# Ledger of designs, part 19: VHH binders against Phosphatase IMPL1, chloroplastic (IMPL1)

Target 1, 311 residues: Phosphatase IMPL1, chloroplastic (IMPL1), of Arabidopsis thaliana (Mouse-ear cress) (q94f00)
Amino acid sequence: VLSEVSDQTRYPRIGAKTTGTISPAHLLEVVELAAKTGAEVVMEAVNKPRNITYKGLSDLVTDTDKASEAAILEVVKKNFSDHLILGEEGGIIGDSSSDYLWCIDPLDGTTNFAHGYPSFAVSVGVLYRGNPAAASVVEFVGGPMCWNTRTFSATAGGGALCNGQKIHVSKTDAVERALLITGFGYEHDDAWSTNMELFKEFTDVSRGVRRLGAAAVDMCHVALGIAESYWEYRLKPWDMAAGVLIVEEAGGAVTRMDGGKFSVFDRSVLVSNGVLHPKLLERIAPATENLKSKGIDFSLWFKPEDYHTEL
Below, E stands for the ipSAE of ESMFold2; O stands for the ipSAE of OpenDDE; V2 stands for 0.75 times the mean of E and O plus 0.25 times the DockQ between their complexes.

## First folded at step 8 (VHH)

Design f01 (from b27 with S51T A56Y Y96S; framework vhh_7w1s_2; at its last look DockQ between E and O 0.01; V2 from the best seeds 0.00; counts 0 for: pae E 13.3 > 2, placed apart)
Fold by ESMFold2, look of step 8:
Structure f01 (fold): chain B 311 residues (1-311), chain A 115 residues (1-115)
Amino acid sequence: as target 1 above (311 residues)
Amino acid sequence: QLQLVESGGGLVQAGGSMRLSCAASGSIFSYAMGWHRQAPGKQRELVAKITGGSTYYDDSVKGRFTISRDNTKNTVYLQMNSLKVEDTAVYYCAASTYRGWYDYWGQGTQVTVSS
């Protein structure tokens, strides 16, 4: 695969035009270190006992999540004391005048982690003036008695890597041969019901639709070329910031589910290998427009009020 | 850890109104904030939730209860109108960001509706 992403001119690029005053190599180094440091905390916990009370299992999950977040924050603050941080656990922290916003998911796929099901990750993305500039996802694979990790990373314009090797989306050009992925939120509202219908429809016309349970993992699988697309409503910035850049830098396409230009602060995402994106939108976009016509707002839900962007 | 403190409960006649408040010790911006209730001898149940700009209400309270939040005061409110005896319960404020694995709870405030 080439150093530049393959033809994404059909859909606007979502990555930052520059990494600002911090070089791409330096920003990548810190984002990878942050994600790996969080993943070391998670790795220490993957073999802890799960045959305990529900309270004990809930404490294991929350303690692991908090410890992973703390480890990630220490790396970011040590290297960039003035950067703005948006974390699932800690909310918003830092200097609102910063051009850099870190979107941190210290444990993506907590239900899977609790069960020992091998689809969860640490996901760290950093935005420059509102657009993804660098990203890393450390995915847990293998499962009980066989745990391992692999590290995905990207910088805007620098391509996507897995364990240091360039990766690219698949070349599958027919939905009938595509492996697709989606997810469902816990709020069983109209968006949830609409996505159940999309799931039904796409299962009928593709090689199958997976519901794996970790958004960052799902997007990395598209970037790796082992699945062709992922979509989900009602995600938050830390669910999406890293994965979307990794997909784009692997040659994929990224939009909102209505086909519009994606922002990390939107509440819907469709990623794909690019070739299939228009065909997927033929079914997904009208369903999304129907939800919007009912008053459901999918945009700008989690943008920090004082963070300045070029969106 | 986020701490939640409820207030505003008490005794009220059926058909009356009451407003509950939940003060948080920190930012509530990134949390789903909710009110749950537990009647004597019953399981705790979700009454209302607010996530960003979206609200949810249990069918038993829809049209009578209104949840709102003030992010600048880190406070969540539950306005309860047309109260029924069946609304008698301890009401708990809760915050969640995890898919059922990570909840902060207040200590609860008693609401008693008399016929």
Scores: ipSAE 0.000, ipTM 0.300, lowest interface PAE 13.3, mean pLDDT 87
Fold by OpenDDE, look of step 8:
Structure f01 (fold): chain B 311 residues (1-311), chain A 115 residues (1-115)
Amino acid sequence: as target 1 above (311 residues)
Amino acid sequence: QLQLVESGGGLVQAGGSMRLSCAASGSIFSYAMGWHRQAPGKQRELVAKITGGSTYYDDSVKGRFTISRDNTKNTVYLQMNSLKVEDTAVYYCAASTYRGWYDYWGQGTQVTVSS
C-alpha cells in the first residue's frame, strides 16, 4: 500500500476542524441533496433546444442558473433555516450571526453549458466559521446525446468521494509529466495578463495546460487524479468552497498563489496533488512578486459582513 | 525536461558490430530507458528496454543486442552485434516513467547495415 504521501504536512489545512453542533454526516447529507437537486434542474435544461439568437441562449442560461439556485436554496433552508447563504445569483441570504455559510454555484461553467460542452457543474459547499466543512460537486459529463453526471463529495477529515468511491490525487512528481488546468476571468487586468504569461510558461514545461471553463470541475479533476494542478485568480467563494475541500480530502494541497494559507475569500488559489506544489510555487513566485510590486490587491473579498471566521 | 542525444550510428557491414550511446541531460535513475527503431516505411518499434536492472528485448534482436545503462554518466547504451541488413533504421533513445509511456525522446541516429 504505497503510503499516500499527502503534502498535508507542508501546508496548513483549510478544512474545518469541527462542524459545531451539526454532525459532519448530516452536513454531508444535506450538501449532497442540495447539489443533486440543483443538478436535476440543470439536467432538465441541458437537452433543451438552444436558440441561435444570443438573447435566447442567454435567457436559457439565466433561467437555468436561477432555477438551480432556487432549488438548492429550498433544500438548504428546509434543513437549516438559520444558516447564512452566499449564492452567485442571490447573493447573501440569512443571518450573519450563523457559524455556517453555504457557498453555492448553481451552474459553474455557464459558457460550456450554453454550448453543450461537457464541463460544467453544480457546486455546493458549507463553511463552519469560514472553513470548509462539507462539499458536493455534481459534474456533467459526456455531451449532447449522452449526458451523464458524476458526484464528488467530501467532509473535512472524512476523505473525498466520487460516486461513493474514495478518490485520491495523482502521485506525479514532475511538472514535465503533469497535466495542468487554469482559468481566466472576464476582466483583462494585471492578474489576467499575468495568468496568460503563466499559461504560456506552464504550457512550455508541462504536458499541457487545459482551460476547461469551470473551476469546480477543474478542482474535482485534480482530486480525481486526472490532472495535477489547477490555479486561478479572482474566483469567488462559491466557485472554490466545495472544490478546495474535495482536493484537500483527496490528499492534495491548497494555497494562495503566493503559497500562503488559503481562505475561500482569497483572490487567488492554487491546488495540486501536493507533491508538485512546491515546484509550482517556485515557478509562480516571480509572477506573484511582480503583481505585488504593482500593488495588486490581494485582500479578502466577498466575506459577508459580521460573519465570524476562524481563519 | 530531460534531453536525450543519441550517438554512435553510421554505416556497418552485415555481421559487424556497433555501439550506440544515449546521453541524457539529467539523472536517468528514475526512468526506464529504451531503444526504438524505425525502418523506412515501417512503424517505430521497441528494440530494447532497461528498467532498473531488468532488460527486455524484441525477439528480432535477442542474443544479438545488449542494452545497458550507466547512471553515473546518465547514459544508456545499445551494443549491437551480428548486425543484419534488416536492422537498418533510425534508432531512437527514449525515457519512460515506470508508469507507462515514454516521456522523452532523442532525435535519433541512423544505422545502416550494408550487405
Scores: ipSAE 0.000, ipTM 0.233, lowest interface PAE 13.1, mean pLDDT 91
ESMFold2 (binder alone), look of step 8: mean pLDDT 88; pTM 0.899

Design f02 (from b27 with S54D Y96T; framework vhh_7w1s_2; at its last look DockQ between E and O 0.66; V2 from the best seeds 0.00; counts 0 for: pae E 5.9 > 2, grease 24.9 > 24.2)
Fold by ESMFold2, look of step 8:
Structure f02 (fold): chain B 311 residues (1-311), chain A 115 residues (1-115)
Amino acid sequence: as target 1 above (311 residues)
Amino acid sequence: QLQLVESGGGLVQAGGSMRLSCAASGSIFSYAMGWHRQAPGKQRELVAKISGGDTAYDDSVKGRFTISRDNTKNTVYLQMNSLKVEDTAVYYCAATTYRGWYDYWGQGTQVTVSS
């Protein structure tokens, strides 16, 4: 009997209870088409020259990012003209009274894309009243001379898929055998410094901690079972909305880094294979509480003002 | 391509107040918006930044300057109170993404604080 959640789901589910008036299958179809359409733009650019001026490289990244977002927006608007959309570049577009909010990252891992380092993705998630309802991430793999993609998808309650096949988180039950992932922003604030210490601590006790540079990819690797956990402070809704649903639907756990119930508008995220979640929180939650005691604001971030949520 | 236009600069007496505005040609919701300044003979320095609800200030202006934004008007403000002569500079509006691959800059507005 398929479990909608793993036996490690001590934590509240973050996915929507319903997809509202739009069926899960219809949302999944559109979210997959949107992500794949954006990824076609990115794929055309992966083999363009990188040994060029820095201005030329910056223009390549910028042009690819904008073209991918435009392609994704066209798919969403064609299928759902009144839905609210939040994108990294375009900001807020659409009807603020909509129950549906699309969180779009047209090129997650832009530095990796610029270098040809094979860890970047197109990430599209749609929320229903603040909770992830459907998601797709198209991951770029292989690298120069060997570029390829794979597509992750999920609907709330429908499980997680990679290239149409069901996926599940790993069963690893000891941190000492875990492959962990984290990320760092370029702001050298207290959250950054705290995470450097967490990175140091976890390299002492695990099989290693990766800093790969693409949040959506990192979460999909947890969902696929090839890594055990990912955490990061101060991600934006478009960085997290798709990946968190994919992890949860693969049987994993999703919380804030203080262990509380996660919202895509929160400023911290911990995802894992579930069984390791409490052990990871033993170190991560106190560090996060210390940041809060210093006055670091982890309240809602980048939530559109008039968007109604059930959170 | 996002364009930024500053306004509100000019001459002000020390101890006075002034508000700068930065009008954007498109949505600023998803950007980190900031004010930078460049005094004569000095390097451009970040004065204040706002991203989502988070603000950050250079120590020299903390408690005196307030950055704010109106996302419906795509406008960022810098309220400058208790102005000092050393605040004299050209003030620039900037928009950056968290990823740091590209920034947009205004042309600047002169603020001159006289004793």
Scores: ipSAE 0.254, ipTM 0.665, lowest interface PAE 5.5, mean pLDDT 90
Fold by OpenDDE, look of step 8:
Structure f02 (fold): chain B 311 residues (1-311), chain A 115 residues (1-115)
Amino acid sequence: as target 1 above (311 residues)
Amino acid sequence: QLQLVESGGGLVQAGGSMRLSCAASGSIFSYAMGWHRQAPGKQRELVAKISGGDTAYDDSVKGRFTISRDNTKNTVYLQMNSLKVEDTAVYYCAATTYRGWYDYWGQGTQVTVSS
C-alpha cells in the first residue's frame, strides 16, 4: 500500500541534501553494521537473569549499554576514524571539525530491557552538517522465550526499510481513528506536566495513546504504519537522529512541537504519518503557547561545540 | 566506566563560600551531572543538577549555590555561597544518562560549616 507523500511544502525536510564525499550506500552500510553489532551485544544480555536488587538490575543495564556502545564505536571508528561521535554513554569522541556526527543510543528503552519488556532498540544515526543522512534502528521484539529483532534503516532520499522491505506511514486521516504514542522523561518539570495533559487529551480523542518507553522504537512504529504519531519533550540527539529520518523517509512528517523546523538538537519532536500532522499541531498549540508563556527554553541543546551545521 | 572524584571540601565558617569540583575520567557531555549531599542521620538528597546547560536546585540552596560544568575539562563545579551550618554534609558528585538513576558516583567530600 503506497502511502501518500507528506506535504513537504508545509514541513521542511530534515534529511541531509547530500552526504558529502561519502556515498549514501557506504554510510548506510556502516550504520547498519554498527547497529547490528550493538544489537548482538544486547541480544546476548537479554536472557540473563535479572537480579531483584536495585543494584543488580542497574548494573546489568549499565554494563549492557556500555558494551553495546563500545561495539558500535569500534565499527564506526574502523570505517571513519575522523568522524565525530556523540554517544549516550561515551559522550563526544573525535574531531569537531568533521561534517559527520554519529548519534548513538546503544540501548534505547533501558527500563523495558531491565524488565524484559519487548520495546527497546539500538539506534544509530549519522548527521551531515547537522542533518540526518543515514539511520538504522534494531528493535527487539517478542519477549522472554521468544526474543527476536527487526531492523529499520534509511538514507536521506532513499526511502525507509524494515528487514529490507520498503515501509510507509499509514494513511489514517482522522485523529479519532489514530493510535498515538508518547514518552516521558524522568524530570518532572513543566514540559512533563504539559505532556501529561496532552496525554490525557489525546487519550480522550483518539483510539488510544501508548507509552512504550523507547523513542527510537516509537518512531519506527510510526514509520511502519502501525501508529500514526509520536511526540516527546527533552529527547537527546542520540534518541532522535535515526528515528526521525526513518519516519521522514517512510513518508511521514517531522517537526518541533510548535510546528517549526526540526533539528536533532531541539527540545521537542512531533512525528506523524503526515496527513494528521496539521490536526495534531492544532491540538498541541495551546499547550505550546502556555509553555512559551512560562518562559520555557526552546533553544538548541546538546550540540557539540564547534560542530558545523547547516540547519 | 566513568570515575568521579570530588575535591574542594573542608571547614568553612557560616556565611563563607566554598567551591567544590568533580573531575571525571571521561567525557561528561552526554551526562546530567548532579551534586548530592548527606548529612549525619539524614538521607542523601539532590542539591543541584545540570543537564546540558539547564540547571535545577533544591529550594534550600536556591540563590546560594551554583552548579556549572566545563566539558573541555570533564569537570562539574558547585559554587556554594552564604553557607549555613545546615549545609554541613558529605557532598557527592554523580552522573546519569537519564535512566531514572545515577550511573556513577564519587566517593564524596566532607563540607563542614561552623557557626
Scores: ipSAE 0.639, ipTM 0.845, lowest interface PAE 0.9, mean pLDDT 93
ESMFold2 (binder alone), look of step 8: mean pLDDT 88; pTM 0.893
ESMFold2, look of step 10: ipSAE 0.166; ipTM 0.613
ESMFold2 (binder alone), look of step 10: mean pLDDT 87; pTM 0.891
OpenDDE, look of step 10: ipSAE 0.346; ipTM 0.718

Design f03 (from b27 with S54Y Y96S; framework vhh_7w1s_2; at its last look DockQ between E and O 0.01; V2 from the best seeds 0.00; counts 0 for: pae O 14.7 > 2, grease 30.1 > 24.2, placed apart)
Fold by OpenDDE, look of step 8:
Structure f03 (fold): chain B 311 residues (1-311), chain A 115 residues (1-115)
Amino acid sequence: as target 1 above (311 residues)
Amino acid sequence: QLQLVESGGGLVQAGGSMRLSCAASGSIFSYAMGWHRQAPGKQRELVAKISGGYTAYDDSVKGRFTISRDNTKNTVYLQMNSLKVEDTAVYYCAASTYRGWYDYWGQGTQVTVSS
């Protein structure tokens, strides 16, 4: 059994060093319950007839997204009434004096959900002073007439699990043998254009680049070892908080696109199986330099005001 | 991409010996290396493989063939002893990523064993 060379020695860990006054086990329990509860709402909706009209489909997505988030929030509030919450739909809820920040995407991959394409998830992560402490992602798999779910979970320092089994990133050490994943936002800015060029380049030098449409799913696929890397610009904390912890705990690496220490409040993310990380960064470096030269803003964003962080 | 080039094939009499070499364009350290063969009208089959220091052989060649590697030379070898007419085939060198398939293949070298 070739010892998994964890590249964790090369990059700063992003996971929380401590969970404060709350045990990691208790955080994990609530995170899993919250994600599961949201996923149940989504599961009920996934089999509903979809109106082919734009408005009908939009309403279904919106309603499902909101209902999922509401269900997740109820679980979190019931267990931790004083914690801060950052949800995609509801925004910031609670007191910023809390050391705990829940980052919630109640339906990651709304386009896929709308079409019944099997690549979307419920993503719940909790930060302790800005660092991921616990995470759960419920991925929807299969498709019409055969919907199922796969549950990912992790605690900082506790490893990563899929359906209760320990998972690890791949050992692939060559880009030409790697399956890569990326995503694109809706804004066609310089970052979007740059990523399109990267997409082209990596498509040429790897086994392929997938554009799946759900950041949480993409990261979990890296953690599961069925893909070697994922990168994207302009993701929000709720898109990344759970997935990055799961990847790291699966033995992968997480950085900014420039190789710097990652925060969930960053505007770029690169995750990989660790082994490929330096090679990927090397290839990405020219693009990053170009973006910087253009004055693109890489400052932290979506950080709640007055939320204390030890980044 | 890793390029593999086989050499050392040719004509040999039954009972004779032959050594095949496979030269890789890069490091083979992270690869499981294998020798495959394809006889006329037959499917390609694995003959021998080496992963790190671990070796495995098809039953038909056990005790006769030896696979070895030199990572400093990026080369894999197949020593074939006590050759039989049924060993006649094109022999291919291949590199595997340990995921159950071989990603890189050589062009092959013909080995003909005469009676």
Scores: ipSAE 0.000, ipTM 0.241, lowest interface PAE 14.7, mean pLDDT 91
Fold by ESMFold2, look of step 8:
Structure f03 (fold): chain B 311 residues (1-311), chain A 115 residues (1-115)
Amino acid sequence: as target 1 above (311 residues)
Amino acid sequence: QLQLVESGGGLVQAGGSMRLSCAASGSIFSYAMGWHRQAPGKQRELVAKISGGYTAYDDSVKGRFTISRDNTKNTVYLQMNSLKVEDTAVYYCAASTYRGWYDYWGQGTQVTVSS
């Protein structure tokens, strides 16, 4: 193998070592409330008509996305008026000197939402000095005529929960028995082509590879133990910040796809049940190094100006 | 909603250079920004895009055009070098939300390349 994984079965933790001046319990309370408040906006929209003009469907998606973000922002600002916030619609809001950065995806899986396909979520993660400190993801399940949610949450060092119950990654120890997940952006570049080849290859050696369409959901499924791994290139911080902490706190491993230490500002992510991580990297890391040799940029991105990190 | 205003268009001789600017009414940090063009009798086509530092170009402009952004000024640029007559078009700035469900568009700026 051209890329070596760690000699240890451990990978560097990506979660914050402390939640700073805000207790883990308080931060968890607010992150859960934020995610649930956004999810109530989304839930109001899941029953609206979808057999309408494309313009009407686009407006529904956009209005839902913006309303969910606004609801989340209101919760965060009421509780922490000076925290820095990074959202897809609102951009950067708040005090850049804050140690806390909220990464908000008010509707992860917008295509699935538009179609009523039951794999989308509200994802809220808060970083302390660049490292995930607390997270919540509210996943939509069931689908038309049967919509429901479940809430994932975690604090750094506090474990991961689903609907208040502790969860753990699977113990599957062979790729041949693993259910894997990946995602593809709509940009058909070299990273996309590389991941198509990874998809093809892993389909041959595993129980299957899913392409579900919502990154936060995919990572929560790994944390829940119903899938063994998820990887994707070119996600944004708001796609990843919550899910990666939830996987780590469920006992999983989180790295870049080159095997290096992950931050939410990286351009690749591999999460797994931990046991399989080295085996997955045997194929994934060389593919990622090949992209680097072709000049594909994997430097940090979407990090707010002057936000202090300990990365 | 985000508003986009293009500037910098005009008349230029073939082989010349021109820089377009797109000023946004708010933060563009989290948007995928792009330049599109519509030539006479043609459909609007993507010319260049930038998202967080990732850039992509239509093959017809690769090596000649450069997209860039200044997040502190909420402005996107298109540097156009080695201009050809076929680059003549109205150039539009666009900002896209995740997965392109909603796009904000500017009013366009005319670029005319004379032989």
Scores: ipSAE 0.012, ipTM 0.524, lowest interface PAE 8.4, mean pLDDT 89
ESMFold2 (binder alone), look of step 8: mean pLDDT 88; pTM 0.899

Design f04 (from b27 with K49Y A56R Y96S; framework vhh_7w1s_2; at its last look DockQ between E and O 0.61; V2 from the best seeds 0.00; counts 0 for: pae E 9.6 > 2)
Fold by OpenDDE, look of step 8:
Structure f04 (fold): chain B 311 residues (1-311), chain A 115 residues (1-115)
Amino acid sequence: as target 1 above (311 residues)
Amino acid sequence: QLQLVESGGGLVQAGGSMRLSCAASGSIFSYAMGWHRQAPGKQRELVAYISGGSTRYDDSVKGRFTISRDNTKNTVYLQMNSLKVEDTAVYYCAASTYRGWYDYWGQGTQVTVSS
């Protein structure tokens, strides 16, 4: 019984304390169904011939992304017609007065998908008043000739599952024994440059840093215990909502890069197995201070204006 | 598929101003929007892009060009002031997702700056 050494004593929990009038089980059921439905669309597309042309690949990605999102939206709307939705492709849909906000990435890791590289996922999370309540991530694994999926899911306070089995973060307590993961966005600004420096530093002091290309997958790998940490700047709510809950429920820690309380609307995220979290924050602190000194905006973003949150 | 249509290009004298618009067929809320340009015999280059409220400019246009967006109108703008002959190019609007490349491109609009 891997004692859930949840470093929960050090960092505030981000998961919803309640799911309101809807049961956690019902939310989980729908979020799993939604993610599965999206994943089925992606699976159908993954074996399609890829045009060698840039435009052809782009079209395939776009079509698959849109089709996946549409399928996910149908599931969500069928079950919860009055909920608010924030999708990567469709943007904000629904009534902002709802306490529930669905954060949907129908295809996380579009570059990997385009190339047939096995690190992409469908990510669906639902927030209650701004806090993750339930999550499901369907990861695509294997690769050409052997595509498969594994499904991660969690409810706030209910633990994290992979393919229906309980999962936990690793117990690795030394950075030099850790495998770390990071990602990079499209903006080559100060945050990007800073992260490149962090990448270099952590590559030097750890067993290695992976750049896999899918935030949801990266977080799930931490939750699964095959990696010790993941961090990235300027992710969107749909990139993070599901993965952060899965990590937390697997016994990990979730914060901003400065160690502050995390919201899915933040512009930085650090997740870890909990044990390493203080050490990681210590190493990151100089970079964070430097960014702050440069006046980089760390304010909340992509939060719907009228969406009520208890953050 | 997000369609992008540029407008506002044309002929302008050096020192003049021009405003380009890019109208999208759908929501641009989740996209970083960019303006690129391609001069004759040169490679396409990023001029400016906007993600949320954050903007970035090529050094050659800093202080002269301003990119902005109106999500309610699904439109991105490029205000070009103090135009130079070297700004002559076809200007392209593009939309990008966070983990992707520029997924959507406009057909471009010609901007010609005369001496």
Scores: ipSAE 0.014, ipTM 0.325, lowest interface PAE 8.5, mean pLDDT 90
Fold by ESMFold2, look of step 8:
Structure f04 (fold): chain B 311 residues (1-311), chain A 115 residues (1-115)
Amino acid sequence: as target 1 above (311 residues)
Amino acid sequence: QLQLVESGGGLVQAGGSMRLSCAASGSIFSYAMGWHRQAPGKQRELVAYISGGSTRYDDSVKGRFTISRDNTKNTVYLQMNSLKVEDTAVYYCAASTYRGWYDYWGQGTQVTVSS
């Protein structure tokens, strides 16, 4: 029994019911190797100079992204030559008839990486028929002069780990004692404005709201139990696929921001320690419904056209 | 890694229509694709962009310009109707990895609107 608190069962699970023809252990091994291999590329880059021209800094970010993705792709393709892959840099690769879709963010938190601000990660998730089956996130910590990493991982039904140690969401049961996290896209539209208002309101009623700048890191912090919740509009599958499974397998809850059942292809996500989820939705869900009433599109996006799902 | 090539620019009379095309050397599925323009002596400005089926337009072109994409051809389009002299600019195609960076830019295509 992982926990006596049952609030996580209040929301439909989002992880796959099976890993299909590939064992959970095998998927976990490959997803961890893929994420760690990408992170080795990023680690090589973290000590490069940042006090250079803007073109030189932009090239460093872009080259690191591409090299990390290439390293991740090599691992995935060597182990599973027919799997479908969705990468932030390279787009869609592989066999659209595959039940397996790899969602890869080779450098989550590029602005933070560019500044040397220690909140960025490599994020690799694999879906089975549309549902997360295995995940790994390699988080960069410490910062200049002391860069280090820690590795989060999960398989559907197998629990969540950080550096091989089982982790669990916090047991904080009141919003006034919660540390919350959110993020904002760079486009200042209605969803952005709504989330700015949510940010403002939650700073009044909690221990604080962080805006750290890396979605996969934010979700791993919830799974680790050092923050109670994270929400954001308009994330892409590669931003969310790994983190959501890690939160769920750490005993947390995962929904859309309207409270509905989450899909990796949705345009909103709320993760939490579970017990706070209904209280957070009391404010977040109406705000999200208001966006829908204004005609904001929350239909699935970035789902590969021919990828078959059980969503 | 991704190369972008614009085409379809040229001279057009005010009130006319023109379609710009941007051909990519690889998949554009995961990118936000955009059109920007730069008039002489001015800074480059966003005209329109498309991301996963969602579109956004600068107010000056809304209702006149339409951005679309064909992921099977790795091509993005800008249909420009009811053209005005002030639409005269070099138009650039751009691809962004959703980090607030436009990581790839085309060389630009000149659009000149005459009265």
Scores: ipSAE 0.011, ipTM 0.464, lowest interface PAE 9.6, mean pLDDT 89
ESMFold2 (binder alone), look of step 8: mean pLDDT 88; pTM 0.894

